# Ledger of designs, part 8: VHH binders against Epimerase family protein SDR39U1 homolog, chloroplastic (GC1)

Target 1, 310 residues: Epimerase family protein SDR39U1 homolog, chloroplastic (GC1), of Arabidopsis thaliana (Mouse-ear cress) (q9sju9)
Amino acid sequence: CSSQKESQMTVSVTGATGFIGRRLVQRLRADNHAIRVLTRSKSKAEQIFPAKDFPGIVIAEESEWKNCVQGSTAVVNLAGLPISTRWSPEIKKEIKGSRIRVTSKVVDLINNSPAEARPTVLVSATAVGYYGTSETGVFDENSPSGKDYLAEVCREWEGTALKANKDVRVALIRIGVVLGKDGGALAMMIPFFQMFAGGPLGSGQQWFSWIHVDDLVNLIYEALTNPSYKGVINGTAPNPVRLGEMCQQLGSVLSRPSWLPVPDFALKALLGEGATVVLEGQKVLPVRAKELGFEFKYKYVKDALRAIMQ

## First folded at step 26 (VHH)

Design d3 (from c4 with T99E)
Fold by ESMFold2, last read:
Structure d3 (fold): chain B 310 residues (1-310), chain A 118 residues (1-118)
Amino acid sequence: as target 1 above (310 residues)
Amino acid sequence: DVQLVESGGGLVQPGGSLRLSCVASGFTFSDYYMGWVRQAPGKGLEWVSDISTGDYTNYADSVKGRFAISRDNAKNTLYLQMNRLKPEDTAVYYCARGEEDWGTYDYAGQGTQVTVSS
């Protein structure tokens, strides 16, 4: 018949309550996989995944993580670097020892599992910040890492995930700018456009390497189920755009003017430390995903935005 | 608005003890894991300890066995009991609110100075 070849999985997920994670949990439920949400904030996770809407879901407080990872067939680790984080003026730097702690804990739990109960797959999030920024460079999975602070963080993140036992298949997904309704970068941009003329952010020449959240979730799902998905895979749609074009398309969909540039100082005042992420970018191509035969539903930003807004 | 107000810092002799408090407001305290971070003179921020909403605790190796983190959800208060203090523990200590979706902290207070010296 037409049934999937993959057996039912039991998947432990960190970061499940986030924008990407909620969509992934829904996707796994649609294919009848068992899900264990690994959380340090159980009451908040229960509000997001109430039992009446998610029968059979396990929501594991940190004391329960060991017993949930043991016996899971796979782990998805979505805990990662916040791109637009606000801190008080007295704290401007990432906290040493904390940014990789969840990933390190997950890897330790995998590695300390008895072999018969050890997950066989780890899909771990990382970010296109690995490559640094450039208006002229084109990056794929074979490109070297950048030299800036965000690239260093991504290297530590990936290096920590790679400490998983050699018998565990590790897929590292370097995620671009995730587009979807009610979350991600677009949710932050829409109110800004509604308050201003919706013109290009900064010069508009920075690269915007994006992915529709449905394509990202399907990419993670393929990485869980298909043994060919190993190593580094860029999670970006095949047609990145300059930010000016993205802003023009978004403005058109919102019926707002899109030709008046937003000044850098206004972005810095509104976004704080996150303004650099919007003012600089990188052109990242999904060479490995295409080589693996992954089929993007949304190849062009105009189609993605139309689907999200309509 | 999110507010985190630390207190309890001061000067203490090596081997002494100190208890830090952090009163939280502007959010549902019981929904967030919480942590302590510190910044020694001339150094960056260092993670010290955190505690889940279910009271599961984690410690940096440098403080394990000497420090104890706890929380009182009814009082919206986070604590750090610091015992057997060493000169190396001298730092500004910050209370920080956890962000589950990214696995780090999204807000921190103004800090309280801890100085360990004779």
Scores: ipSAE 0.417, ipTM 0.776, lowest interface PAE 3.0, mean pLDDT 83
Fold by OpenDDE, fold request of step 27:
Structure d3 (fold): chain B 310 residues (1-310), chain A 118 residues (1-118)
Amino acid sequence: as target 1 above (310 residues)
Amino acid sequence: DVQLVESGGGLVQPGGSLRLSCVASGFTFSDYYMGWVRQAPGKGLEWVSDISTGDYTNYADSVKGRFAISRDNAKNTLYLQMNRLKPEDTAVYYCARGEEDWGTYDYAGQGTQVTVSS
């Protein structure tokens, strides 16, 4: 049962134009909240969120962020998601910096807001990459950070968010692999299936800590409205699977064979160094979400995929 | 296909100036956040500057007051005016297209070498 705030919120959102952000904005609209989009590309955002469909929406470029954040009830920082994109060596090096910069900017805006106009909640996205990669480990919100690059990115990313004013409730959502229609991980995986007969990506033994986009959005929404949502919360479904199983299920849903593995070189060719995000994973459990009583609509990947493909 | 082609790099003396250009193709240039990053020898990639679709500009502290980023959407071109160059500005400079979700850049050029030396 979602804890919806009775009163209308004013929510500033970074990363609103992304796969997750769009859905969050839709949710906020549906629930009649005031939306302030913090964007790098105002024109693009205006195309995605036309005023006719989003009455009262404010779309702000960086020069206007101050006025948006100030007076907001809450800020949702989704900038930097997803990480699973094609990486050049140069781009990879900027992943951390870009996420830190936008988060830092948001935090500064929050902190510099007058107390009476300061957002009371910051929901900031991060990633399960925080935990590093492992084929055997199981991770929860109390698990230590990994030692690889993504773990470093997440540590600094989260550390930046935590610099928010002490009076601001900060929820860090460590997001797994997001599944949804026309975007997210499936948008990346489906082309591979089309090319390589839907076999496992890589060894297939790597863990795939997935979450349906609707569950993730609902989790973010709960974090906005429920004071108990504080600190680190894994944004993953309760039943992570091996990537091989994921691919098998996806193949089944797509009515395609899933026996032919996608070779590593193909992944590397298409994703560059970002291939590691696919080739390596970790088993992450949403322990905190469960403790908070969060109810997942999609607990099993098969159900999620069926819903997405119907 | 998205293409970014940098030019304008070269060798200059300290205190000198250069103007980098980046010609974009394969996408609607005006719809994207654009930026410059650089990599000095033996150093990691460093963010330099970026510009929004509304021409809002940001600069790294190391270049603030010396560099100016701009764009000409009609020409699909990104610029970086570099003044009062220092030896520490020596690097390969890359033009990069900003990712919509603020995560990073999704495309970058091959880079142009800038060398500041006496």
Scores: ipSAE 0.040, ipTM 0.463, lowest interface PAE 3.2, mean pLDDT 88
Fold by OpenDDE, last read:
Structure d3 (fold): chain B 310 residues (1-310), chain A 118 residues (1-118)
Amino acid sequence: as target 1 above (310 residues)
Amino acid sequence: DVQLVESGGGLVQPGGSLRLSCVASGFTFSDYYMGWVRQAPGKGLEWVSDISTGDYTNYADSVKGRFAISRDNAKNTLYLQMNRLKPEDTAVYYCARGEEDWGTYDYAGQGTQVTVSS
């Protein structure tokens, strides 16, 4: 992480009201950057980011996004996260479409900006689902894409982002499972954990490529400020674990047993086709982050969980 | 200096058992993930098993149910109990230390030869 003081940026952010987005906006605010929130619900965003706490923040509905993107130093595209929800057929269909639409909108706004007012950086979120699922494979930024639906979604998602003007630096953050307080994966896992006596979700053998939300935000921030951050960068902690270990550690932190697994059928009943996101995973390593010299605050899941539960 | 010294390898008949040991020195053993990898003749390096600092264990499908990894932090020793050995298990077995920052292995021992043959 760079300790050098950065000049003030103007950053437009989609998905700002989300779990990751809120923390990014807080970080940007703390570092005195100008923030432009690109939202579909201005009223909701204004409640989350009140002007009294976020002086100078601009909250723009879709019809106003153009004026925000133009003149921005950078754009962070976090809309579409997360995908770990109940998947009805309708939702599944919308997973790809919604992400492509918003990303396309952002890219169009960037590309249609006058050169002198065009953002120079696009940090666009994607997912480790790009790599497909495997219990044995190890994936890095050079690994090929998978063959399943999520991989397809990610390919098109990333492909859309890459349509940004050639003069715009594009960083694609393939985000793993985000851990943090009062949100992210834990918000979903903890209720299940409590309901099913703290056992693993599914077999427990699926890989869990996690990242602490603070590390993810820092990674995004570095991508905003460091010109070396371009192309695909895995947003995962350096030590992925099996889901069983994750649950074990979570149980330890919560002082609860973790012996009773949640059956697959229960997960499918509750999450529909979205259960795949939980039942299947992949071991992803942040090789590019390593090359870039990124420093993770939370290298081990136990430390992340301890910090979160404090 | 980090050192990993494997022992316990040898010749055994199919169906037999061996217990490998690895003594670690030069670092705080208890703070690291540890693992076993092997290299069979004419093949590449294959991951076998690892154990976390919290004693959570993982195994390759090829050895699951037959091998058991464990650690004794007081003795700075990693173990691999190998049961129901098969000719396909013939390899040089290496003890490896998990790299703290990036989830890879950064050190390995000299290896110990395991030969399973009739």
Scores: ipSAE 0.022, ipTM 0.403, lowest interface PAE 5.5, mean pLDDT 89
Fold by OpenDDE, fold request of step 27:
Structure d3 (fold): chain B 310 residues (1-310), chain A 118 residues (1-118)
Amino acid sequence: as target 1 above (310 residues)
Amino acid sequence: DVQLVESGGGLVQPGGSLRLSCVASGFTFSDYYMGWVRQAPGKGLEWVSDISTGDYTNYADSVKGRFAISRDNAKNTLYLQMNRLKPEDTAVYYCARGEEDWGTYDYAGQGTQVTVSS
C-alpha cells in the first residue's frame, strides 16, 4: 500500500553513493523524480551515477549543497550508512562525529532556506542501535534508548535531525540490518561463510533485525510522499530472527552446510570493534510501519535471501 | 476458525517431566511461527519458547536447557517437552500462533495447567 504521488519531487540525497543510497536513487529515477546528489566526492558520484544513465541528475559537492537543498521538495539523509566496515579505534571515534556533522549541515541548509524554497520533508537515517543490545528484549518505536556507544550515536544523530524547522516534516528511519545483493550485511557475512563453511557467526543467539534493501527503499520512499510518516519509524522486517537462523537460512540458500560456527575472535580479528555490529543485536519490530499500513515484500528472511541469491 | 487446543498439563513433582501438545486447526500450520507462553499466578504473561517455520527454536532464559519446542507440520501439532521442572514453572501454558506479518501472537489456546509441587 503506497500513497499516490501528487507531483514530481525534487529530492536531495546524502549518502547517495552508499549501498542504500544507490538503490534509492535508482528508485527515484525510475519514478521520474528530480535527483540532487549531495556528496563529498563529485568524481566518485559521477562514476556511480553517470549523466547518460541518469539524465537531469545534479551532483553537488559540499560547497554546492546549499543550492541543491534550496528548492528541493525533500531531503533524504543517508550519510553515515552503512556501518558495516572494519572499526579501528580511530574510525570508531569518528563515527558519531561524522554522522552528526553531516546531519547538522543538512539541517542548517534546510533551516536557512527561504520559506518558499525550503524542503518540506526530511527523511533522516538512524539505526536500531538506538535501542541498545539485548538477547531477550523486544523493541519498538516507543522503547527507550540503550546505553552503549551506538545508542549514544543514534540519540545524537536523531537529535540533530530533529532540529529541523518546525514546518518541516521529519521522519527518522531506524534502520536494521540491510540485506541485498552485492552489499550490506551479506557483503560482510559471505566472506566468513566462504572461510568457515557457512556456520553461525558468534553464538548465533543474538537477534538479527533485518530488512531487505527493497523494502527499506520503499519505506523511505513512502516517507517522502506520505504525510503520515512522521517521527520514528523502524526500518526492519516484521520477522526478525536469531543470527543462527539467519546463517542457517543463508547456508541453505547457498546449498552449504552451516554447522561450523565462526568464532568471535575471528570476527574481531577481521572487523575489529565493528564486530559488535554482528555479535550484538536486538529484536526490533516495525510497529509504526504496521500502523501506517506499510507492506513488506519480504516478510521472512528465507524469502529475502532467495531473492538476493537468484 | 483458528483453533489451538493444548493438552498434556498436570501435576508433577519437582524434577519431573511433562510434554505439552497443541493441535492447530483453521489455518496452514506450517506457514506460521508458533510459540508457548505461560502465566503464573499473580504474574503477567511470560514468553517461554517459539519455533519458526524453518524449525529454528528460541527459548527464554528461564527454561533454556530444560524445555524443548518442536513441531510436526503433518499433524498440525506443536510440542513442548518440559524436563527438570521446577515449582516456578507452575503456570497455565498457552499455545500461541505468531502473527504472519508483524512478529506478534494473534491467537492462543485455552491453556493447560501445569503444576509443579512436591
Scores: ipSAE 0.022, ipTM 0.431, lowest interface PAE 5.1, mean pLDDT 88

